# VH-VL binders against Increased recombination centers protein 19 (IRC19), part 13

Target 1, 188 residues: Increased recombination centers protein 19 (IRC19), of Kluyveromyces lactis (q6cq02)
Amino acid sequence: MVLIKSRKSIVTATNVCINSSSKFYLTEEQVQSLGDKEFLTASYRRFLRMRQFISKRQMVKESYTTYLRYKFKIEDFELKRSKLLSVSGMSAMDFRSSVQKSLCFLIKAFSISDAYSKDMIDDSHKCKKIIKNLLTVDYHRNRIINRSSNMYQYYRKDFTFFTDGQNIGLKQFEENLMRLNECLGTRL
Short names: E, the ipSAE of ESMFold2; O, the ipSAE of OpenDDE; V2, 0.75 times the mean of E and O plus 0.25 times the DockQ between their complexes.

## First folded at step 4 (VH-VL)

Design s30 (from x2 with heavy chain A33R Y100E D102F S103D Y107S; framework fv_disitamab; at its last look DockQ between E and O 0.20; V2 from the best seeds 0.00; counts 0 for: pae E 5.9 > 2, placed apart)
Fold by OpenDDE, look of step 5:
Structure s30 (fold): chain C 188 residues (1-188), chain A 121 residues (1-121), chain B 105 residues (1-105)
Amino acid sequence: as target 1 above (188 residues)
Amino acid sequence: EVQLVQSGAEVKKPGATVKISCKVSGGTFSSYRIHWVQQAPGKGLEWMGRIIPIFGTAYYNQKFKDKATITADKSTDTAYMELSSLRSEDTAVYFCARGEYFDSGYSFDYWGQGTLVTVSS
Amino acid sequence: DIQMTQSPSSVSASVGDRVTITCKASQGISSWVAWYQQKPGKAPKLLIYAASSLQSGVPSRFSGSGSGTDFTLTISSLQPEDFATYYCQQYDSYTFGGGTKVEIK
């Protein structure tokens, strides 16, 4: 049931979706011409624009924003990858490409057209669920982090929790997510 | 170079089932959608459905929902399409094609060579 | 369902001619429209993606334009190897146009 439909979005009772728009993408020209800092800034802005589609709940939007900030400013993705997959060396995926693919993943997760069948919508929901689960896990992680200052290093920088038997579930989650990233070329 | 190689031509009787394959090589498999397209003799292209291998979820053209079953094997980078209850009208060339899932092109950039399925008594 | 009405269904042209093919969507669609060339007995070949982006290796005489409901493929100067059937496709629901056969006059 559609409450509000525009060229850019569809708002229902439960969801806000992108309606056949490419405006959230970076252009190829931008990807090719922008410097590294400019590219990151532009990309970050596009990710932020996606907040409205993540959830109607303010708390979830805040979690998303917090996660973005961590991903763009703090996370050593390659370190995380190497530890989780027991691999050496850098990923074969170009950094800019991985960022673009990650953005594309979000856009596709939250894109719906009236022309889509139920099955197609369900496919989109799979991506959405990945994002929702990711944010849920991150929310709980942040709750722990906020209890002690040393937990930030433990969970966010050094990833010491990978070798801690008490965090096997979280490690497995991160491993699965990283395997997904390897398959998709993303860096979620 | 990315290549999609389909299984060979099939001749079937009405009511039979046929399963054709599309093997992807020279590129990634899980990052893309594999689409199937029907082309009846002397006719245009008609999209049948697609699968996202990493999710194993297929989406179909309503016209082919009860006709085609699309699957994928990630371990062999191969997509399959099974056509059931074959009729003469199902006689056609069937193409598999790679469609970008996470890249910016959003097009069928690579195609299989096509598989002719002939249904005759 | 989104329909793509492609016109003309066929066109007779000579080498050097400008050829224009149009696809009209039954409703407003994204700019993720592609154009393909198909020769007899062969698989389609991608020419244009994202309405106006030229696929790598495709001659510059091919160009695409359009937005909303109207999309156009243009061959600025038809070459002998360009006689073929062309199809548009929208990616909101993957529908193809009916095709345009470009024949020698």
Scores: ipSAE 0.339, ipTM 0.768, lowest interface PAE 1.8, mean pLDDT 91
Fold by ESMFold2, look of step 5:
Parts: C-alpha cells; structure tokens; sequence
Structure s30 (fold): chain C 188 residues (1-188), chain A 121 residues (1-121), chain B 105 residues (1-105)
C-alpha cells in the first residue's frame, strides 16, 4: 500500500490515487513557484482528473465539469464571499493555497480508504456528502438560471440570492458553504 | 504560534461535576480535531474522545462514554469536557490536544498544559 | 479497538547510548502511528508521526520505523534532555501504548 506522508499536506488512505501524487496533487513547489498561467493550468488539469472518481452517473459527471468551468472561468469568489457573509475585505487564505486545499478536499472525498482509521473514513464520507450536495444544489440552480439571463446574472455574477419559496434553500446553502470555506481555507 | 490553554486545577467531592475548558489561540479552532486525554497519577495516557468543532461531532472512547461530555464553542474558540458523577478513580490530569485536519496523519501536534482534577471525600 | 503493546516498560541508559523502543499493534495498520515524549509535570510532545516522519523542530537523533504491526522509536545517541517517558499511539481509535520510561543508569 501507498501512504501519503508530509507536513502541512493532506493525509489520506488509498490504494490508487496516492501513487500518482504529482499527477493529482499540487505540490508546495508548484504553489510557490509556478507563474500564474501555469498554476491555473496545472490546477484545472488536476480538478479535471478527479472527474473519473466523482460518480458513475453521466449527469453528475457533466454537472461537475460545468461547475468546474464556472469556478475557473467566471466566478468572482471574493465578491460572492463579501455578499454572502456581509463583510468587506479579502479572505484570509491566499488564492493559491485555497485552490490547493480545495483540491485536497476533493481527493479526501473520493480517494479509496484502507479502513485503517475511523476518522479518515468519516472525513471521506463527510467531504463526499458535501460535494454531492453541492453538485445537486448546482443542478437545481442551473434549472433556475437557464430560464433567463437575468437569473444567471443574479446567481452567478451579482450574487443576489432571493429568499422566496425554493430560493431560500439555495441562499442558505450558499451561506453555509461559504462559512465552511472560511473555516477550511477552501474555495468550494 | 498555536497555544492551547486549559482551565485551572479543581478539587471536587464524589458525585460532583466538573467542566474543563481548552481555549485555542494562535491558530484556527474550527478546522481541527480537539482531543481529550486522561493521565491518572503514575499512569500512562488514555484517550477519552474528540470533537470536530466545524461539524459539531463528538466521538468517545467506550470507557468514557457515560462519564464525559465533549462540546465546543466556535465563537470563543474553546472546547469543553464535562465529567459527571465523579469518583476517586477520576482523579487525574486531563489534557486537551489538537489534530490538524489537513496534516500529520491525525497525530496530536499541540497539547494544553493539563488540568488536575482531584476527587476526595 | 486496536491495542498497542509497548516494550520495554523502562530503560536504564547513559548519555550517548542508543535506545530502541518497540510498539506492537493487535492488528495491522498502515503507518498510522505517532510517538510522543513526556517529561514529569509536562504535556506530551509529538516526536514522530506516520511511523517515520520527524515532527518539525525534533532533533534528528530521533527516528521511527515500522509497518503493519511492529513499530520502533530509536534515539541514536541519548542526550541529557531525552530522559523522559515515551508513548506510541495508533490513530485508528487513538489508543496509546503503556509507555517506556528512559532513566539515567
């Protein structure tokens, strides 16, 4: 079996994903030393590689890919954060570290566990549940925004979250996800 | 620099309850595991349980499941352990410790200074 | 629940000696073992995590090894500040070994 061992990195138990660490992980050297374009490319490629572990269901795979594209090409994360949390200023975690931690969150969610640690198994289940819920909520949101460019503008660009009917649940989810990001240093 | 500061020593009568605090500073509280460890006089270390503050989930060693209640207050970055129905065998030093969520294979990298609880008749 | 059997319970040694402490797990685990040092009246201090990884700030005379069920902590040349009690821990259920007291001969 292959083990992930490092200081200030992730620890997961897995048989397959760990042996390809440079292929699936962002190293500290990559975080510190790559140019901006190279970093984004390396990051995006690694998130794409996780697609194969997300689900066997084609609909979920497509939702993940669509969400990933939105996060990398369109989303203004800091604006979203400020609107949802009613705060000003930048997040405490720097951009590159937050991308690295987000990738680690996905790896933790979908790496195969050796079942040697209850907490590692529990962590994987919790991370996986959060990602599955995120994609389910995104699927629902996409149905709303596909009705008009105004709804796309509100939910994807301006981050104006309506509170009527079905929309209150979306707002509450986005608020909770942003609070989780604050605590973990991620950009989910 | 991460620091875990525990509440002071306690002397209690049998049957009483004690609540020990563990305040975390110099790091993040809500994204770590906070563990509690008992060390009886002249004895080794025994794990009691842990909490993950961001999820609010506690998990206990079977031996302590009816003795200890572990909670966390994210607003004050403080974990608590309450010991109920104290008996003389509960006399011990109690430590809090943290395990980093993203690092070190869940080992306990920082420890509080310990809180002596003495149960005497 | 996974038990950790630590040996020996005590070691009498001199400065400069090589000290070896062993822990055996009741069932196989990968490398999910940590080693701690504790001095009287103080909290434990992490030395080794993941069986063989040295914690930051710990002197290189400390090393860990092992896999499966058998794990070892080694102090290559004992120093005066190393007289303490040492504990192994597995973190599947966080069980500690019984401890090994390293004393002045």
Amino acid sequence: as target 1 above (188 residues)
Amino acid sequence: EVQLVQSGAEVKKPGATVKISCKVSGGTFSSYRIHWVQQAPGKGLEWMGRIIPIFGTAYYNQKFKDKATITADKSTDTAYMELSSLRSEDTAVYFCARGEYFDSGYSFDYWGQGTLVTVSS
Amino acid sequence: DIQMTQSPSSVSASVGDRVTITCKASQGISSWVAWYQQKPGKAPKLLIYAASSLQSGVPSRFSGSGSGTDFTLTISSLQPEDFATYYCQQYDSYTFGGGTKVEIK
Scores: ipSAE 0.110, ipTM 0.650, lowest interface PAE 5.9, mean pLDDT 82
Fold by ESMFold2-Fast, scan of step 4:
Structure s30 (fold): chain C 188 residues (1-188), chain A 121 residues (1-121), chain B 105 residues (1-105)
Amino acid sequence: as target 1 above (188 residues)
Amino acid sequence: EVQLVQSGAEVKKPGATVKISCKVSGGTFSSYRIHWVQQAPGKGLEWMGRIIPIFGTAYYNQKFKDKATITADKSTDTAYMELSSLRSEDTAVYFCARGEYFDSGYSFDYWGQGTLVTVSS
Amino acid sequence: DIQMTQSPSSVSASVGDRVTITCKASQGISSWVAWYQQKPGKAPKLLIYAASSLQSGVPSRFSGSGSGTDFTLTISSLQPEDFATYYCQQYDSYTFGGGTKVEIK
């Protein structure tokens, strides 16, 4: 049943169907032709609009906003990648293309419809599980690290990864997510 | 650009097993599904199943679930399909085909050249 | 579990002709239909995806339309290289239509 109907999406108790629209998607023209500042602004706005579909719960929405701010304002992706994968050199995927694919991943995670094929539904569920796990891990990471004033410090040039055995699960999650990014061409 | 290369033709006796390979090259990442399609002589196309190599998860057409086993080696970007208990009616050209994971259409954008499997006495 | 009924099974045409091929799904499938071209002894080639989107590198004389249960592939002006068999396909369980052979008149 439809509970909320917007001009750009349809939301029900169990489903969210996001229509193809410049409001939520980055067009190929935007990816290729916008200036860097304009591209970052357009991208950030679209990721922010997805917040409404992530969860009804305020705590989850806040976790999403915190993670998004980290990705756009704080993260040095190439440094983080090089440290987690123990590789040299830049990622193969163009920055703009990886941002576009990351947005598509997020839309796929939260867009589901009765019109979708079984594979489309399976993909949505897998992507949603990955995003849910990512936000849960980031929430716990912030709780632990903020108490020690080391928020995101293990990605920095002057800091090594956690060596304490108690943090091995966090390190393994980060490594697995970065390996997934390599396979999909994303920057989750 | 993107290319799917399949193993060569096979001639098998009834009751035998055959394993066909499909190597994917020319892509930047292993972000795709590999589908297998059967085409019997003079007949149309029939979907058999698919695998997502990065997850190792296979899904089958009910008709083929007891005949075909689909696997992948993500380190070599190679998918495999094994056909068991071969019968004369399994004689066909078998195609592998790719659908990118983020492809909004879920269509088969690139195809292998096909592998002829002949089952004869 | 969704059946795709493709018609006609064959059509005889001349270069320059307009050719239309139809597919009917047994259930509503939105716009989730692709069209393929297969020449003898070759693998199929993707022409149209999502009912109406032209695949990169495919000539503009090919077009697709339809939604729900009824879908059409149109070749606006048939060329010599277009004599082939054409298949529709739906995305739920990837069922193909029976094919349409476009033959020289």
Scores: ipSAE 0.533, ipTM 0.776, lowest interface PAE 2.2, mean pLDDT 82
ESMFold2 (binder alone), look of step 5: mean pLDDT 90; pTM 0.933

Design s32 (from x2 with heavy chain A33K G99D Y100L; framework fv_disitamab)
Fold by ESMFold2-Fast, scan of step 4:
Structure s32 (fold): chain C 188 residues (1-188), chain A 121 residues (1-121), chain B 105 residues (1-105)
Amino acid sequence: as target 1 above (188 residues)
Amino acid sequence: EVQLVQSGAEVKKPGATVKISCKVSGGTFSSYKIHWVQQAPGKGLEWMGRIIPIFGTAYYNQKFKDKATITADKSTDTAYMELSSLRSEDTAVYFCARDLYDSSGYYFDYWGQGTLVTVSS
Amino acid sequence: DIQMTQSPSSVSASVGDRVTITCKASQGISSWVAWYQQKPGKAPKLLIYAASSLQSGVPSRFSGSGSGTDFTLTISSLQPEDFATYYCQQYDSYTFGGGTKVEIK
């Protein structure tokens, strides 16, 4: 069944099918030609548009917005990667490509139709579970550290965040997520 | 840069098993789904199944679920397809192909060169 | 499973001709169709994805159109290297059309 159709999306009783369009995707020319600030702004807007599909629950939408802000404004990805993987080199994946692959991962997680095969549906569900687990872990991380500018600075050498059992669990989750990022070329 | 290289041609007797390989080079193996496609002599393309290496999960065309077993070895960037209980009808060229593991994928951007499997008595 | 009916099964054409190949899905598939070219003894090559997006490195004489159930691949001015078999494919269960052989008149 189709309840709502548009050039940009198809909404059914069960799922959302997002058509390829500039509202949710950047064109190849935009990816190659935009300046860095303009590219980040355009990408951030597209990630924000996905908020409507993440969950109807306000708390989950707010967790998503908080995590997205962290990724775009606070995270030092290469430093985080080097500490979690114990490597000295920079990521092989082009920055712009990894941002776009992350957006595509998110769209896949929340964009299926009733007509899609079990393969496509199972794929989407696995991606969705990863995103929901990520947001749940981030919510608990925020509670542990008492939200501040230091919330995501536990990768510094002088920060002893990983000294107790809960903190060790967060480190393990982030190591696993970074390994997944290496495999997919993403920056989840 | 990206290449999918398949193992060489095989000649098998009816009832035998064959295992063909598809080695991915030049790209990140785990970033993609690997699909297998059958093409009988003079006929069209038929999808057989795929594996998602990061999840370790295979999914099959129902026609081939009892015939084919698809596996992957992430350490060697190689996907495999094993065909059991071979019959003359299984004589075909078998292709591997990759599909991006993201929401823009589901089409096959790179293909292996194909492996001819001949079943004769 | 979604069935893809491709027509014609073969077409005879001359260099410079406009060639059109059609594909009909048994149910709506949005724009989720790819087109491939296969030369004898070779692997297929991706030409078009998402019904109308031209793959990098593919000549501009190839174009795709359509949505829902009806899709078309067009070669605006056939070249000698374009004599091949063409296949459409839908994304849901990766079903291919029966193929269209483009051969010399």
Scores: ipSAE 0.006, ipTM 0.594, lowest interface PAE 9.5, mean pLDDT 79

Design s33 (from x2 with heavy chain A33T Y100S D102E S103P; framework fv_disitamab)
Fold by ESMFold2-Fast, scan of step 4:
Formats: sequence, C-alpha cells, structure tokens
Structure s33 (fold): chain C 188 residues (1-188), chain A 121 residues (1-121), chain B 105 residues (1-105)
Amino acid sequence: as target 1 above (188 residues)
Amino acid sequence: EVQLVQSGAEVKKPGATVKISCKVSGGTFSSYTIHWVQQAPGKGLEWMGRIIPIFGTAYYNQKFKDKATITADKSTDTAYMELSSLRSEDTAVYFCARGSYEPSGYYFDYWGQGTLVTVSS
Amino acid sequence: DIQMTQSPSSVSASVGDRVTITCKASQGISSWVAWYQQKPGKAPKLLIYAASSLQSGVPSRFSGSGSGTDFTLTISSLQPEDFATYYCQQYDSYTFGGGTKVEIK
C-alpha cells in the first residue's frame, strides 16, 4: 500500500485529519470565501491528489478515478439520497461541510503515523476498509451495468435497477452507505 | 464460451497507419478490460495498453503512448487498436486479451488469435 | 516500473521430468502473478492466476507457488504436449517475464 506518513495532526472544527500538508485540504476561510464553481474545482483537485495514496494497484486507482468522476460530474446526491432513504427535504446549507468531511475521511484513511495511539491507527484502518470495500463494490456494480459513458444513469432514471430482485445486494449496500453518510455528515 | 476474434494480417508501408479489431463474443464485453500485447518475431510478450469498454477509458504503457490508440465500440462488442507512423520495428504479432476480474487484479483469461502486422521497407 | 526476471531462458527435458520455472519481481507484487503457455504460431493460454490458482481445464500437473517477489511454475511430470514457451506476468501494471522455452532433450 501507498500511505501518507505524518507525525502531525490537523484539527478542524468538524474532524481530526492526520496530515501536515495543506495541499490535501481546504482551510475554513477558503471553504467560506470561494465561489461555488471554484469550491467544487478546488475540492475535486484535492480528491484527485489522494489517488496517489489509495493503492499501488492500477485497477484500484482506476476504480477510484471512475468513482470520483461520478461523484463530481454525474451524481445527483439529493435525488439518490431521497430514493434510497425514502425521505423528502434537503440540507443544502451543509453541502460544503459534507464535501470537506468526505475529504477528511479520505485523508484519515490514508494518513497514518506511528506516533499516534492505537485507537487513531485503528480508526484510520476502518476508514481505509470502507473506501476499499466501496471501490470493490463499485467495480462489480459497473460490471453488471452494461452502458457506455453514462454507467451511473441508473440513479437518475427511475431506480428500476434496484427493484430488480437480482440486484438486491447492491441496493442494500447503497442504502447502508447512505445511512453511514447521514451519521458521519459525508458524501461517500 | 468466451471467444476473441481479431482481424486478419496486414502489410503496410513505413509511415502508414493500421487499425486492428478484436471482437468479443460469448461473454459480457463491457464488464471486462480489453488489453493489447505486442510480440515481435522471435521475442517475448510486451503489454501495450488496455481499455474499459463501458467508459471508453484507455490506459497505455508509456513506451506505446505516442504509437497506439485504443478504442472500443460496445454496440458491436469490438475493441480497436490503431498504430500510427509505422516503422519496420513495429513488425509484430498483436494480441488482444480479456482482463478478468480477480480481487488481486486483472489476469488475461482469454486471448485473440493474434494479428500479424508487417511493415515493409 | 516493475521488472519480471524469468529463469531459465530455456530448459531441455524429457517426458516424465519435473520442470520448475522461476520468476522474480523487482518489487513486492503480493500474489498478482499469472503464468501463460504459448505454442509456436498460437496465442498464449492462461495456466495459473493469483500465483497459485489453476485455471479451469488446465491439467493438475501444473502448479504455481510464491508470494511477494519470488514465484515458481512447476510441471510435475512433463507430457509431450507441454513442450512450449512459458511466460510469467505481474498484473498490477502488466509486465511479462522474458519467457522460458521448454524443449525436448
């Protein structure tokens, strides 16, 4: 595995990131002052920088890039959330915070230090396991969905894909991931 | 049974381009990666690149980045490799191969029969 | 870039012999190794994947072992149809070994 090794911690109002480098996150001032397009572009670039630490394996790097593109360029998160959880209403004001928390989740997953407690290291490994599992499931999901360039359109159409009994396991995974997002304030 | 069928042998002059096809049958085309491998006469195997047909994303061995262009047309379950600015050193058998998923990565479970490209002097 | 060093380059053997081919990676590649058999004028055929998993339809006399950087392919009792060239491959970034020609004594 490729990991960031650091003995420094960065503490934000909402999370603890084990990383001394500002190039992997946005400051609170930047989160508040950047325009929407600039915020999304800056965030996307930081998620892309994490690619180098996700895995040495080319297929995992490839899966990460594909999933990241889906999240930033294709996903309608609020629609997906409403369908998976059978709820209505949105938390639009939390958008930037949720993106920042998602980035911190990745940094925590792939930034470890031998100087820190076993609990912090264990937390890092749990986050890493979630990301690895997510990318593995996404790879298998894409194998089932036989579509060009719009492979993720099944979230935008009518969710018929998830009402097919053959895909019940994928539906359960997506629901569980969305419930995790609700608890953590992330958009994984 | 999965089968990969490649286009026939080509004879080209230096500076020309050639486009080789690889038609996949018997399996789920878009669920796999399609790889291209070069084998020069009397030599070993060298990986050139791969494509994910479902997304159209191609990845290349740096050695072949400026030589090869890999594409796919999933409506016909066919992958393509185009070689540009052909030179005599490009004379080789070119194989397509299917990369099957394994938790450890893609291994090549099925291969095309190979396409001989001869670049005449 | 991961280099795969395969040895020997060639081996002369008789039917019934045990043949062992070795492959060494320049860095750790876990078990991300496949072995292929290629006969003259034909495409390679998958024998082993994940260092030790036998592909369906491949005779049980073929076996693979190893992890990390050192890998071996073994043919326990060579048959006439086994005279061919064998290649190892790491499939993290797709580098092949130089090949081993197994030829009749």
Scores: ipSAE 0.000, ipTM 0.446, lowest interface PAE 18.1, mean pLDDT 76

Design s34 (from x2 with heavy chain A33R Y100H S103T; framework fv_disitamab)
Fold by ESMFold2-Fast, scan of step 4:
Structure s34 (fold): chain C 188 residues (1-188), chain A 121 residues (1-121), chain B 105 residues (1-105)
Amino acid sequence: as target 1 above (188 residues)
Amino acid sequence: EVQLVQSGAEVKKPGATVKISCKVSGGTFSSYRIHWVQQAPGKGLEWMGRIIPIFGTAYYNQKFKDKATITADKSTDTAYMELSSLRSEDTAVYFCARGHYDTSGYYFDYWGQGTLVTVSS
Amino acid sequence: DIQMTQSPSSVSASVGDRVTITCKASQGISSWVAWYQQKPGKAPKLLIYAASSLQSGVPSRFSGSGSGTDFTLTISSLQPEDFATYYCQQYDSYTFGGGTKVEIK
């Protein structure tokens, strides 16, 4: 157990908090000027840098990495959105903007400082709870439902998974997360 | 250690817009609130507003709500204040300051050097 | 809107003098008062926060007291570098006093 405080982070026995967010954001010029491949690579690297702040527990870090890879490589966001919200048409939010807002949400969840006001700390904790619940749900879904490497298939091939009454809590969580995405312009 | 560095003096004509920058170094930019304060020539200090850089959320003194727009760029540790539709009465030194939380509000522990904005014909 | 009434507007003093500046709030603000020093052409500098807490690096000759509506800043033995304008601030909703100019006699 060591207490370490730096410009970039604060490390305690139980938690790691971001003390500075400047390293974790892309500039507006970079967001506009990078090609799609370069933008996705740069964004993915920023999300990976957050891994250290998610949890000290290895299983949670692994869940984060797995979920992040799903989001960047596998997810059909518009299909998932249309299924969960029962809507036609695509999201109004610009793809690059939504990716950056998602990064901002994650940074907000793990950026705590002695200078933060009570409202900022409370907002940060709400974001952190959402991320932790998301990763917990994803871990249990993959562990108990997917017996193979066929993760997240229920959005493409087996959406009937959510019509089973036993899975109503999972459906409710996914719908609430997608509604949050609509409200905030994120892609969590 | 902590330093707030503001952009240089500006001379503008009535009706113009000006944007003042405040670059924060030596401390945590995103986790502190950045406040803006106006000081007219020979007068005292008047609070204009603040921003929470990590969230991008700005709060304003009602007197300045239609005059000032406060923004922040987290990637460059810089806060901005834009003044629109400038009039002669907007001639003042504008300070940025870092807010340190205490119970219900923020006292200003570090200040920028100030930016003089002169509005003249 | 909380009004801060600062007095006196100016005081003429000599090195070694004890200077007291008073600030009165129009309503109770607990201890949410800060004091700043401003020299001509320069930015304000924090001296006192939470009515009585001395900012690190500020000389011990500066002290603050008060709670509720009545607050004071005291300089126990004025030094040459202390000739400046001093402002009180309530930071519940951010209003400043009118300032007190401490001038050389």
Scores: ipSAE 0.000, ipTM 0.452, lowest interface PAE 17.8, mean pLDDT 78

Design s35 (from x2 with heavy chain A33K G99E Y100S S103W; framework fv_disitamab)
Fold by ESMFold2-Fast, scan of step 4:
Structure s35 (fold): chain C 188 residues (1-188), chain A 121 residues (1-121), chain B 105 residues (1-105)
Amino acid sequence: as target 1 above (188 residues)
Amino acid sequence: EVQLVQSGAEVKKPGATVKISCKVSGGTFSSYKIHWVQQAPGKGLEWMGRIIPIFGTAYYNQKFKDKATITADKSTDTAYMELSSLRSEDTAVYFCARESYDWSGYYFDYWGQGTLVTVSS
Amino acid sequence: DIQMTQSPSSVSASVGDRVTITCKASQGISSWVAWYQQKPGKAPKLLIYAASSLQSGVPSRFSGSGSGTDFTLTISSLQPEDFATYYCQQYDSYTFGGGTKVEIK
């Protein structure tokens, strides 16, 4: 059953289909030709538009927004990567391609097309689980660190739970996520 | 060895603009945040703002948001800070510093030598 | 923003003395505190990070402790090269303490 149909998406009881003509995708031309600031702005806006598909719950939407702002404004990804993986040098994947792949990962996680094969649908569910786990871990980390719910209004700096007594589970999660980033070429 | 080298001392009149450079050598410039810190004569350290060179995104202490503009040029491994509408109270030594990360936290591991900006009428 | 109150503002000490400097945060900051040493005319030098982690190359006479809101830098046996101004810094909003000048007695 089709509950809502629009130019952006088709919503049913069990899935969301993001139309190929939608403004959610970064084109190859945008990846290649935009200036650095224009690319960051275009990318940020697209990630922010995905917020509507992450969850109906305001708390989860705010967690997503907080994490997104952390990634774009605060995180030093290459330094974090070098520490987590105990490697020297920069990632092999170029920055713009990594951002584009991260957006595609998010679209895959929250969109199912009638054209998707069974394997693609299964992959979509796995991606969705990864994003939900990521947001859950980030939410709990925030609660432990600041002992409050002000995450809805503030931007977190590049601090980790490890500055507060160190948590083996959080460290392991960060390491596993970074290994996934290496495998997929993403910057989750 | 990582080294941060700043441009030389400047003497400016009130109302002028000054642009200070901080060149990073010996390490990967884009992998580290670069911060700017003000120290007025005989006073303590005050954080002004920072830039993440790979993003080009600057973030400022509210006190300095209308005074300072922080930029970076990845091709030359150089961060810049521009101070506008200079007043005598802007007379200070300005330091750049690199923010490093490990599992225990974040900290300024390398500092530039400082740039003295003197504003007098 | 988080305020860092550093005390004392100055201390007079002799070589061999134990020197203690404190910082108090206006709200809980876990262990997000670094300590820096600054000599006249020079840039600050990192001594301690994450409240208690000694930076490589820094003498073992320097130590840091504390968590939450109260933090301490200790110099167990003051040496001639330790006469300097010391600053604490928290890393949520990068606020520095007011500084403590360690002067020869």
Scores: ipSAE 0.007, ipTM 0.483, lowest interface PAE 13.7, mean pLDDT 78

Design s37 (from x2 with heavy chain A33T Y100S Y101W; framework fv_disitamab)
Fold by ESMFold2-Fast, scan of step 4:
Structure s37 (fold): chain C 188 residues (1-188), chain A 121 residues (1-121), chain B 105 residues (1-105)
Amino acid sequence: as target 1 above (188 residues)
Amino acid sequence: EVQLVQSGAEVKKPGATVKISCKVSGGTFSSYTIHWVQQAPGKGLEWMGRIIPIFGTAYYNQKFKDKATITADKSTDTAYMELSSLRSEDTAVYFCARGSWDSSGYYFDYWGQGTLVTVSS
Amino acid sequence: DIQMTQSPSSVSASVGDRVTITCKASQGISSWVAWYQQKPGKAPKLLIYAASSLQSGVPSRFSGSGSGTDFTLTISSLQPEDFATYYCQQYDSYTFGGGTKVEIK
């Protein structure tokens, strides 16, 4: 059992989901025994269950769902990586491990309570900020591509993040996120 | 400075029960996972299970599920492992270890000194 | 169950030698690998975590590398205190390699 104390967090001892609970994290048996298609489906369901902890706001939850579908159904990660980092080789990271690490990153962002040490709380907040910035950038990217988007509304001060030089800023953010993926072993 | 101190060696007869303690000091007991590892004489290391002290939830290696019971007492910063229905094959050194989080799992940054359990008739 | 195959089982070496120990996972485990040193009658000691991160207080002659399924621990210049048994561990689901005993020639 994962212990849920508030809709904002799934509480674990430090930052990892309870391994025997397959509701939010895949068990050892599942990671090892599932075929590729089944692994992707099971992982997608776990990511989707995290939706309730991302935000209370419906539009943010919808942005999360849209981004998640993009990652699982549309994204060519290796092609995106090669273009952003200007490299010709494939990622050295194991696919299944990268997916699990990405789920752990999300759990870490939303599972740490105020009862933990200052440094653990700060790390959790840093992860939350990265996820929220990611969703904000993705929403803006989709609006550039499809101006009919009804997904998310910004405060005007937040939206100025995407003014003057926003094409360069957007690319820079995606490059930085990919470098973070390289360091952490994730596929954010 | 983090330190894990285990209870002393035990000599038991077949069929007996033994309970080993692991007292954590110098760190935040509830913020870490405590793991138990078995090492049979002249053999390697084998993971038995872990406990999340703040929640009292324990997880086991399937091999040890019916043999070991892992518990924790937050008031004394102590984790316990109880072995039931002891057999000569259970003769081993048992280690507790603290799990430290990275991006995806727990590596064991500090270890107890080990507790030798000898089962003989 | 993820199996960790560690090689060699033992190696005879002299002070100053470069020692390389390898560990192969039966499936991809990214960088979720730790290396431990165990001396006779003592508890294991963490050397490396996340495949290549050196634990605080561990001498710089120890280094780790690898990702996916193949991992290596290297001791660049063996010292007298380094004669011990070394274990790799994947910490996705906590299986250890069989160990490598580093013995004096």
Scores: ipSAE 0.000, ipTM 0.440, lowest interface PAE 16.0, mean pLDDT 76

